# Miniprotein binders against USG-1 protein homolog (usg), part 30

Target 1, 336 residues: USG-1 protein homolog (usg), of Azotobacter vinelandii (p96199)
Amino acid sequence: MSPAIDIAIVGATGTVGAAIVEILEERDFPVGQLHLLASPASAGKSVSFKGRNLRVKSIEAFDFAQVRLVFFAAGQAVTRQYASQARAAGCMLVDLSGALPLQQAPRVVAEVNPQVLEKLEAPCQVTSPASQVVALALALAPLRPLVRWRHLGVTACLPVSSLGREGVAELARQTTELLNGRPPKPRFFDRQIAFNLLGRVGDSDTAGHTGLERRLVEESRQVLDAPELKISVTCLMAPVFFGDSLSLAVQASQAIDPSAVRAALERAPGLELIEPDDCPTVIGDAVGQDVAYVGRVRTGVDDACELDLWIASDNVRKGSALNAVQLAELLIKQGR
Short names: E, the ipSAE of ESMFold2; O, the ipSAE of OpenDDE; V2, 0.75 times the mean of E and O plus 0.25 times the DockQ between their complexes.

## First folded at step 20 (miniprotein)

Design u2 (from t2 with V5F F9L; at its last look DockQ between E and O 0.70; V2 from the best seeds 0.00; counts 0 for: pae E 2.8 > 1.5, pTM E .688 < .8)
Fold by ESMFold2, look of step 20:
Structure u2 (fold): chain B 336 residues (1-336), chain A 97 residues (1-97)
Amino acid sequence: as target 1 above (336 residues)
Amino acid sequence: SEDQFMELLYRALRIWFIAFRLMRQGDKEGAIKKLEEAKKIFEEIKRLDPSNPEIKELVKKIDELIEEVKRGDPNALEKVEEFLTELFEILYELMES
């Protein structure tokens, strides 16, 4: 049995931070003292954990010497501001924001590249990658022995929950307004998201790519150990509350055997392959689950070297909080 | 506050979608777990607005609904759908207030 470990969760009042608390309890993680941290505006709230009510503290006065492990779930600015303090205090860091450089805090998906954790110098720093990268890596990593990847095309349909509770509230409000015959009143989005698709998430740089699209390219290459893989990404905002939906188009140098692909996916950890005549959905399958769902496995219409598939995954649970907790579990198992 | 209502709405919507799937799949224990989480949401709403008669009534209904699901009431799924629809209507009204 591993000894209990004192933990801090930065961003504990946010959607992902709250999910981390829930998963630590559900999985009976060996938690010693648990410190829930947030901005001064959020301080004083109570969160239940294992029958105790824990009060959320302000991060500004927190002494990281009290803990061995810190989850950073409060966005890039907060990670940049506090990660050095936590590291200087000797803490292991699991960052969910992606603010730490790839070389310093490598991106790890628990079922895909866990061996990366064994090579980290203490105190370990690791990043749980973007939720879309978690999902695509779970599906593509099992195919490594079967196919030499040349190109990967990704269309990622993001749910409004990817923007937190404000995104969820806005979709709910606009939907209700429209169905009650009222004009929509955008407050969080600058336009209608209900019954619509927004073909960009975040601002574009001068070359036309968003930060998230560039993040997906960089993180996918690292997680898949495929630095030469060419990746095309479009991230769109869909009028969906929860769950990432991904269309993947893989180009290989050789003809792809769909039966071998399905067999590999059937045994892949962290995945469930849906029946051939069905398609996974975020609501019907993925939300609340510990696995990503894959289906629609087929070769290209005119190209036996193309593999096309669809993924549904819980962006908050499997794609974020659960992967982060799994990384912490692996670090503890190694005695780190 | 508006932030508190957005948090409760987020949790309620997530519970709604998961509970409906679990009940359609016949996962009785999983569905009960989600209804118990919904009860926590209503207890939080009750603390925020303790004199609201609609909230008081729905808090009482949660325990009755959980027992109906445990007993295997043939209309349990429909009752969960109705209850969760009421929950969303109340949260939407509170958010707009």
Scores: ipSAE 0.443, ipTM 0.779, lowest interface PAE 2.8, mean pLDDT 89
Fold by OpenDDE base, look of step 20:
Structure u2 (fold): chain B 336 residues (1-336), chain A 97 residues (1-97)
Amino acid sequence: as target 1 above (336 residues)
Amino acid sequence: SEDQFMELLYRALRIWFIAFRLMRQGDKEGAIKKLEEAKKIFEEIKRLDPSNPEIKELVKKIDELIEEVKRGDPNALEKVEEFLTELFEILYELMES
């Protein structure tokens, strides 16, 4: 049995933090002491772990020397504030926020580029990429031997849970208002989100791209080991509580064999292929699962060099918490 | 606090969607397990405000739903769907109180 390690989870009261606790238990991770950390405002809550109630502590008073591994499952600001302190204490870091630089904490998907972990210097720092990057990388990585990509187009339909609790609250409230015959009163969003698609998530820069769209491009290139890959991304906010939905369009240098693509996807780890007679959905298939679901495998209508895919994935589990735990498992297995 | 209710709402909604998926997939046992998890959340809310009639009703409704699923009610899936609407109504009332 691998020796038990002491662990901290930052953002333990958040959805992703709570999912990490659940997955650590489900996978029988070799946990010694588990320290649950949150903001001062969220401290004092209790979380169940292995039949015990663990008290959530304030991160401000926490000595990181008490743990070997830290999961950063809070906002980027929290990661930026405490990551250096945790590293100085000798902790391995698994960041889920994406706040750490690409070169200092490479983005890793356990099934796609685990070899990157072997090259990390102690104390190791790794990032679980954005959940959309996890999903698209799981689908595209198995296809790398089949065709050379020239361009990747991504339309990512984000759940409101990607914006945390406030996003969930806003959709729930607006929906309830409408169902009760009242006009929705936007509070967190600037407009109606219930039964509406928002064509942008976050603010646009001078070129019209959002920070999230740029992040998806950068992290996708790193995870796929494709620095020259042209990538177009549109992130939209969907009136969906949980799960990422992605439409992918890949332009290849040669005609694509859909049968070879299907065969590769059927064998792909962390992925399930849905047959042509059905189409995966976040609510029907992906939410609460450990795999991403891919469907609608087809070539372009009039372009045999185009591959189109649809992906549904749990943004909280495989897209975040599970991938992070798998990264930690790999690091421990390597004797880190 | 509004924040506490929102946290519990978030948890309950996620559990509901998982339970709903499990029901659709024919995993009745899994669905019951998730609904029992949701019940625990509602019981926690009830402990925080034991006099709240909406919370009492929510706990009652989830208990009834669990028993209907256990009995193999042919309309159990529909009742799970309907429960989401009821959950939103109750949670909204709690947020405005």
Scores: ipSAE 0.339, ipTM 0.757, lowest interface PAE 1.7, mean pLDDT 91
ESMFold2 (binder alone), look of step 20: mean pLDDT 82; pTM 0.796

Design u3 (from c20 with F9M I90F; at its last look DockQ between E and O 0.83; V2 from the best seeds 0.00; counts 0 for: pae E 5.9 > 1.5)
Fold by ESMFold2, look of step 20:
Structure u3 (fold): chain B 336 residues (1-336), chain A 97 residues (1-97)
Amino acid sequence: as target 1 above (336 residues)
Amino acid sequence: SEDQVMELMYRALRIWFIAFRLMRQGDKEGAIKKLEEAKKIFEEIKRLDPSNPEIKELVKKIDELIEEVKRGDPNALEKVEELLTELFEFLYELMES
């Protein structure tokens, strides 16, 4: 029987933070006191938990000695500012932002590399990786015994919710403006996102890669335990509210047996293989689900050593909040 | 506050997409559960802004939709789509204020 754990959720008023609260309740996580933290501007809001309304507190005045587990769901700047304080107070940290270095706070997907948690020194720091990495790792990890990877190509179609509440509001606003015959007035994006695709998410560095693209490369190598894997990534913003859609192209050293691949995917934890004559979608399949969906499993047009896949996954639930709660569950199960 | 109402609306929108998927899949029981979750959210919004007549109408329409789904009304999916349009319009109005 697991003892109750006092918890803080940083970013509790955001989409992912709210999902963490919901999932803690749904899964009957052994929650003691639950402290909901946000910016001073958001302080005083109420969030429902187990039939009670909990008041959101300012993170600036919070004493982390009150809790033993902290979820950081408020972006990289907030994690950088407060993670040291929480660790110094003895807290286990589950960061969702990726701000902590890979060596200090390894990236873990609950169904893929949970054994990494066993090696962490207390108080543990762990990162739930970018939602796109959660999705691709669920699909690729089962294939590791079957395929010697040379290269992984990723095109990630991100929903506006990946940028939080502001992204969702902007797509809704622009869509309404255009359908009512008004010119769109971009406020959060620098141009029209409704009925459009933006081929870059975030600013490029001097070599032309965005921070998110570099994050996906680094995190995928760690989660898949494939430090030498060459990975190319393009992240684009799609006019979609929720759900990651990914195109994966895997180049292997030897010819791939599609039947063996499908059999491995059928057995894979956290993953649902869609019927061969169908393609998974975020709205039709993935949103609200605890698994990622994979389909369109086929070899390359000109290359039996290439494997092509399509993934749909809930970026808020499985890709973020659920994986983070699953990591916390694993830590508690280990007696941490 | 206005921020609380907006946050609840975003959560309701997400649940609405889930309910829509379940209805297209023929999962009547699952769809009813999600519609009831959405209703709970709109009732909280109504509590936070009790003078808003649009919220009162949304709650009523969700109740009607739940009953239509329970009795197997063939037009229930179309009504879900109509309410989604109303949700977008309501979100737009909240963002203007």
Scores: ipSAE 0.109, ipTM 0.593, lowest interface PAE 5.9, mean pLDDT 88
Fold by OpenDDE base, look of step 20:
Structure u3 (fold): chain B 336 residues (1-336), chain A 97 residues (1-97)
Amino acid sequence: as target 1 above (336 residues)
Amino acid sequence: SEDQVMELMYRALRIWFIAFRLMRQGDKEGAIKKLEEAKKIFEEIKRLDPSNPEIKELVKKIDELIEEVKRGDPNALEKVEELLTELFEFLYELMES
């Protein structure tokens, strides 16, 4: 058995932080002391781990020298504030926020590019990419031997949980107001989200792209090892609580064999192919699962060089917490 | 705190969707496990707000639901949907308080 290591989870009160605790327990991760950290406002809460209630502590008073591994499962601002301190204390870092630079903390999906971990210098820093990047990389990486890609188009339907608890609260409230015959009063969103699609998540830059869309492009290129791949992304907010839904359109340099694509997807780790007669959904299939679900495998209507896919994935579990724990498992196995 | 109760409710909501999926898939054992997890969350909410009559009723209803699922009651799925509605109503009341 690998020796037990002391661990901190930053953002332990959040949905992703709580899922990390759950997955560490489920996978029998070699945990010594588990330190649960949050903002001062969220400190004092308790989280169950292996039949014990662990108190959540303020991150401001925490000495990172007490742990070997830190999960950053909070907002980017928190990661930027404390990552340098954790690194200076000799901690290995798994960041889920995406706040660390691409070159300093490479984006890794356990089933796609684990070899990147072998090249990291101690103390290791790695990023679990955006949940949408995890999902699309799981589907596309098995197809790399089959076709040369020219362009990737992505439409990502995000759950409100991607914006944290406030997003969940807003959808729940607006839905309840409507069901009670009252007009929804926007508070967190600037408009109605209940039964509505928002064509943009966050603010757009001068070119009309959001920070999230740019992040998905950059992180996808890194994870897929495809720096020259042209990628277009639209992120939209869906009236969905949990789960990522992605429509992919891949333009290849040659005609695609759908049978070869299906055969590759059926063998792909971390992925389940749904048969043509059904279509995966986030609530029906993906939420609470350890794998992403891919379906609607088809070529373009009039273009044999186009591959279209549909993906449903748990943004909290495989898309975030599970991938992060798998990265930590790989690093420990390497003796880091 | 009200914030703590809200956080627990969001966790319960996620678990509820998982339980619902498992029930629809015919995974009775998995569904019961998730419902028991949700029950523990509601019991914690009840501990934090022992005067709240709605949470007491929710805990009772989930206990009944778990037993219905154990028995293979054909109405158990409908009851999961009904309780989901009550969860949203409870969330709404917490947000307005």
Scores: ipSAE 0.075, ipTM 0.603, lowest interface PAE 2.8, mean pLDDT 90
ESMFold2 (binder alone), look of step 20: mean pLDDT 81; pTM 0.782

Design u4 (from t2 with Y10F; at its last look DockQ between E and O 0.86; V2 from the best seeds 0.00; counts 0 for: pae E 5.6 > 1.5)
Fold by OpenDDE base, look of step 20:
Structure u4 (fold): chain B 336 residues (1-336), chain A 97 residues (1-97)
Amino acid sequence: as target 1 above (336 residues)
Amino acid sequence: SEDQVMELFFRALRIWFIAFRLMRQGDKEGAIKKLEEAKKIFEEIKRLDPSNPEIKELVKKIDELIEEVKRGDPNALEKVEEFLTELFEILYELMES
């Protein structure tokens, strides 16, 4: 049995933090002491772990020397504030926020680029990429030997849970107002989200791109080991509570064999192919699963060099918490 | 705190979607397990706000729903769907309080 390690989870009260606790239990992770950390405002809550209620503590008073591994499952600001302190205490870091620089904490998907972990210097720092990057990398990585990509187009339909509890609350409230014959009064969003698609998530820069779209491009290039890959991304907010939905369009240098693509996807780790008569959905298929779901495998209508895919994935589980735990498992197995 | 109740409620909402998926897939045992997890969350909410009549009723309704799924009620899936409406009503009241 691998020796038990002491662990901290930052953001333990959030959806992703709670999912990490659940997955650590389900996978029988070699946990010694589990320290649940949150903001002072969220401290004092309890979370169940292995039949015990663990009290959530304030991160401000926490000595990181007490743990070997820290999961950062809070906002980027919290990661930026405490990651240096945790590292100075000798902790391994698994960041889910994306706040750490690409060079210092490479983005890793367990099934796609685990070899990156072997090159990390102690104390190791690794990032679980954005959930959309996890999903698209799981689908595209198996296809690398089949075709040379020239361009990747991504349309990512985000759930409101990607914006935390406030996004969930806003969709729920607006929906309830509408169902009761009242106008949906925006509070968190600037407009109606219920039964509506928002063509942008966050603010645009001077070039018209959002910070999230730029992040998806950078993290996708790193995870796929494709620095020269041209990538276009549109992130939209969907009136969906949980799950990522992605439409991918890949332009290849040569004609694509759909049968070879299907055969590669069927054997791909962390992925399930749904074909031919059905199309995966976040609520129907992906929510609560350990795998991403891919479907609608097809070439372009008039372009044999185009590959189109549809992906449904749990943004909380496989897209975040499970991938993070898998990264930690790999680090421990390496004797880190 | 109101914030704690809301966080617990959103966890229960996610669990409901998982339970609903499991029901649609014919995994009744999995669905029951998830509904029981949701029940525990509602019981915790009830502990935090013991005077809230809507939470008391919600705990009762989820218990009834679990028993209906266990018995193999032919309308169990529909009742799981209807339960979402009740969740939203209670969530709305919690947000307006």
Scores: ipSAE 0.355, ipTM 0.751, lowest interface PAE 1.6, mean pLDDT 91
Fold by ESMFold2, look of step 20:
Structure u4 (fold): chain B 336 residues (1-336), chain A 97 residues (1-97)
Amino acid sequence: as target 1 above (336 residues)
Amino acid sequence: SEDQVMELFFRALRIWFIAFRLMRQGDKEGAIKKLEEAKKIFEEIKRLDPSNPEIKELVKKIDELIEEVKRGDPNALEKVEEFLTELFEILYELMES
């Protein structure tokens, strides 16, 4: 029914890029020609798509006039280097890195603020926000009618896959070293991550905030359409391979009705509420799923105006690749 | 190359955790689908490193595991858990190389 569209995926050999390829096939996205792009060092690899092998090409030689849509899944430096070239060739862009300015490439979560896509000037630039923002927005957006937000506190427990292949390799290596009675030798992280927590992800600025923490604040405000919301964020690295785990503390102006909150969460698109006496986990529940999981819905110990909850979400699929493909689906549906 | 083998292995590891979750949830058909996806990735790893005896044995064990899950073996979940140990041992060997 839908006309085919020629697509490029930048970062096609990475975990998120591979997930985009998989999801395009799973959802029967109307793919015309599919061009898989990576660094020159990664070029030449074959990737299966709909029963055919596609060769990964170097991005350096690629002519973006060949495609109508580009996914940027290779990090901020690559987006900064190639996004203008792709737009000048007339491509729509879905960036997953967050390198493009908020006003130029707004952050969109498909179930939360899809109407933003309708107002974009062609060729459209849009950003799939940080995976943690996707997760928290899915949980908080349904609560807007019920909770007058004053403050939001976020503790985000990031998996090592959030730093790509090298992060996954480091946790695996250190875990194996320790279980075989050997001292772990940190190589990618500054410290041991196996059986540990690292309370900072990335370098701090002079005020003590990391780039990711600032990104979560800014993107959450835009996605939730809450520019005045005060947000406190700590991102830590957890010894977990896949999946974001978030602790949210929401401060409201009036007392919160937890039954009404629970009812809203049960109806929320893209979200599943885990019933009492259980708590969602990333490996046990969220990884590989098209929804984020929320649980532990309760008010504060001594504060009926505080709402506390826990989120488990797939940082690769729902938090990144799936949301990005959903944005592309919405753009194509509009005839963009 | 060695980097390609490691990239594929980490993709397979993620798929394995998904299969394990599906088994715990009783989603037999979903688990089988993911185990077959993981097998395809390990077959590609075998093509890239064809003399590696650990990878050859791994593929055989995945075939056995898939058949046990298909026939409804009551201890299939335990075997999926045990297989994870083998995955980490193979990963350790690849890193020592």
Scores: ipSAE 0.102, ipTM 0.602, lowest interface PAE 5.6, mean pLDDT 88
ESMFold2 (binder alone), look of step 20: mean pLDDT 83; pTM 0.817

Design u5 (from c20 with V5L A12F L91F; at its last fold request DockQ between E and O 0.85; V2 from the best seeds 0.00; counts 0 for: pae E 2.0 > 1.5)
Fold by OpenDDE base, look of step 20:
Formats: C-alpha cells, sequence, structure tokens
Structure u5 (fold): chain B 336 residues (1-336), chain A 97 residues (1-97)
C-alpha cells in the first residue's frame, strides 16, 4: 500500500470540493489527515469522510506545511492568493480553478496526456483543465492517429452549476416562479435563464470573446498537444443544473472513416460511445458517472472531411473532481 | 441561513438526478442508496425548520418512494418527478420566508 499522505482541499464546501472528498473515499485514496479548507464565511461546516465528520477550517489560518498535497477547488482568486504559500511549504498542487499559468501548471487529463506529469519538477503543480476541455479531450485524443485536424469548432452548453451555488439557486427560483404563474425576477443573472439559452457566459473582450472561451482554446491546445490547431468556441448558459453538453465539429485534412472513429471511441479510456439509436444526455447518462458519453458520430452533410460529435459529461465528477484525484494518484505512484 | 438552505437544495438536486437516472437504468440498489442520501438531506432541512408541515410530508413521501422502489412499483418513477416539483415549491417558500 502506498504510504498515507496528508491532504488539504481548498473549497471543500463547494460542489467540486465535496465531490473530491467523496471520490477520495470511493477510490480508497491513501489519505492520512484530511484538512478541509474554505473562506472564513464558510468555515465551521462539517463534511462526512469515512464515517467521520470533519470540520471545515478557515484557509487564512492554515499552515500548509501540515500537508503534502493540496487540491484547489475554489475560485481563481483563492488559488492566486494561496498557491504560492502552499508551494513554498513544499506542497504538490492540483489546481481546478485554472488560475495558474499554463507553463507553470500544465493542464492534464489522466487518460490523454499523463506523460506530462513525469516532466514536472518538485514540488509538482498541475491543473485539471476546465470540465469542457476534459470532455472534448477524452473524445478527440483517441482520434489523433486517424486524421490530421485543421480546425475544431466547439459549442459548449454549460450548466448553471458551472457558476456555483448562485447559478443553481437562480435557475431553481426562476423556474418555480414561472411554474406558479409569476414573472421570473432575475437576481444573479441579468435576465431570465429558466427555459432560456444565454449565448454568452461572462463578459466579452473587445474582440467579442469571453474569458472562458479563450481558456478553452488555450487549455485544449495544451492537453491535445496541438499548438497550431485552429479552434472556435462558443460557450452558452443552458437552463440545466448539472452536466456539460458539447457539440464538436472537426475539420480534417482528409476524408474521415466513421467506422474507424467509432472503433477508436469504443476502446477509449474514460469515454463511452452511445450509438446508433440513442443520443447521450447529461441527466439520462452523464450525471454521477465516471466517464464522458459521446454520440451522434457522423461526417458532414456534404463534407467527408468533417467529423461531428455530441458529448455529455458530468462537469463535477469526470470533468473536475475525478480527473483531479486521478492526477494525484499518478503523482503518488511516481513517488512524488 | 439562506446560504445553508441553498447548499442543501443544491446537494439534493444532484443526488435526485442521479437517483432518477439510476431508476431509469434499472439499478434499483443504486437508486435506493441515492434516495437514502436524499432523505438525509431532507432531514437536515427539517432540522432548520422542524415545525414546517410541508417538509415533514416530503420526508414521508421519500420514505414511501424508497419502499416503492424496493417493491419495483412501476409508479415510482412518476413519484420521483412529482416530488421534485414539490421540492421546488417548498424551497421557494423557504427562501422567501
Amino acid sequence: as target 1 above (336 residues)
Amino acid sequence: SEDQLMELFYRFLRIWFIAFRLMRQGDKEGAIKKLEEAKKIFEEIKRLDPSNPEIKELVKKIDELIEEVKRGDPNALEKVEELLTELFEIFYELMES
């Protein structure tokens, strides 16, 4: 058995932080002491781990020298504030926020580019990429030997849980208002989200792109090891509580064999192919699962060089918490 | 607090959707496990407002649902959807109080 290590989880009261706790237990991760950290406002809560209630502590008073591994499952601002301190204390870092620079904390998906971990200098820093990048990389990485990509188009339908608890609350409240014959009163969103699609998530820059869309491009290039890949991304907010839904369009340099694509997807780790008579959904298939689901494998209507895919994935589990725990497992196995 | 209630609701929704998926997939044991987890969350909500009759009724309905799933009752799936609707209503009332 690998020796037990002391661990901290920053953002332990958030959905992703709570999922990390669950997955550490489910996978029998070699946990010594588990330290649950949050903002001062969220401190004092309790989380169950291995039949024990662990008290959530304030991060402001925490000595990172007490742990070997830190998961950053809070907002980017929290990661930026405490990552340097944790590193100075000798901690390995798994960041889920994406706040650390691409060169300092490379984005890794366990099934796609685990070899990147071998090149990390101690104390290791790694990023679990955005959940949408995890999902698309799981589907596309198995296809790398089949075709040369020229362009990737992504439409990402985000759940309101991607914006945290406030997003969930807003959708729930607005839905309840409408079902009771009352007008929805926007509070967290500037407009109605219930039964509506928002064509943008966050603010756009002068070129019309959001920070999230730029992040998806950069992180996808890194994870896929495709720095020259042209990528277009649209992120939209869907009236969905949990799960990422992605439409992908890949332009290749040559005609695509759909049978070879299906065969590659069927054997791909961390992925399940749903075909031919069904189409995966976040509620029907993906939520609570350890794999992403891919379907609607087809070539373009009039372009044999186009590959179109549909993906449903749990943004909290495989898209975030599970991938992060898998990265930690790989680091420990390497003797880090 | 509103924040505590929102957290409990969030956790509940996630568990509930998983339970619903498991029921549709025919995983009875998995579904029951998730419904038991959901019940625990409702018991936590009940502790926040122990006098609320609607919360007490929801806990009872979840217990009934668990027994229906155990029996393989074909109406169990419909009750999952009904209980979700009732939960949204109760949550709204609690948030506006």
Scores: ipSAE 0.322, ipTM 0.737, lowest interface PAE 1.8, mean pLDDT 90
Fold by ESMFold2, look of step 20:
Structure u5 (fold): chain B 336 residues (1-336), chain A 97 residues (1-97)
Amino acid sequence: as target 1 above (336 residues)
Amino acid sequence: SEDQLMELFYRFLRIWFIAFRLMRQGDKEGAIKKLEEAKKIFEEIKRLDPSNPEIKELVKKIDELIEEVKRGDPNALEKVEELLTELFEIFYELMES
């Protein structure tokens, strides 16, 4: 048991920030004072915690010396603006935005590479990686001792909730428009998302890759401790409200033993292996759950060195807020 | 505000999908808990347009659904699906106002 610590949550009115508050209560995290921070425009709102209403404060006036742990759940610009102040005040930082350099704030998935936390100099900076990286790492890390992975192909189907409440609102609006016989009028997306797929999420650079795709590549290499791993990624926006769905194609240097793979996945922490004759879905399985779901485990059609599988995972809970709280739990248990 | 409405809709919809899964899995206690949470959120949506008869009706239907789940009524799953359509229509109307 650890003594209570004082905590700030930056972005407390956002979807992930709210989930962090919920999970801190559910897991009986040793919370002392809890400071909920947001932009000045969001200040004054109330959030329930353990039967009490906590008021959201403006981050602009906040003195980080009041807390020892800060969750940054408000996007990259906010992390860039305030993280150095929080660290200078002696705070441990758990960033969810990915704004901090990989070497200063390494990406950690609690069930995969927790030993990285032991190497951090106080005050610790750590990043909870993109939700898709959390999901793929949970499935691939147990398999790392079996063979050397040479290539990883990822197709990530992102829910509109990955863009926040505005994305959810637009899918709902367009769906209602179409089902009532009205032409959809895109407002947040640049085209119709209802009953459609958008094969790119965000702007492409000159080589044709999006920032998110590059983030998935670099974070996956770090989390899996596989700097040589070749990774190709396509992120698409699916007309799905909640939950990440991923297709993984992994190529190894040697033939894969399917029985050994299934045995490793059965024992993997943070992961649920679905029965061979079934396939996990975000609505049917993953949303609201603390594990990622894996299924469709099979070798390649033409290649015993290939492994194909499907993942369904809650992008907000396991993929973001829960992993972040688990990192904080590990830091506290280490006496940090 | 519009931002408040989007936040409440997001939370309601997410909880609604979780409740639906729990009902399909036969987790009666869990489903009731989630439906009660959804009702509390929807009471907050009601404050944004307090005289709206569709909002008042939906609150009543959520109460009825909770009682149907408690009784083990075989129609409860169909009711959940029907109410989702009403939710989308109410949200659309509130966002366009």
Scores: ipSAE 0.652, ipTM 0.881, lowest interface PAE 1.6, mean pLDDT 91
ESMFold2 (binder alone), look of step 20: mean pLDDT 76; pTM 0.719
ESMFold2, fold request of step 22: ipSAE 0.525, 0.579, 0.583; ipTM 0.837, 0.855, 0.859
ESMFold2 (binder alone), fold request of step 22: mean pLDDT 79, 80, 80; pTM 0.751, 0.761, 0.760
OpenDDE base, fold request of step 22: ipSAE 0.232, 0.233, 0.189; ipTM 0.699, 0.697, 0.678

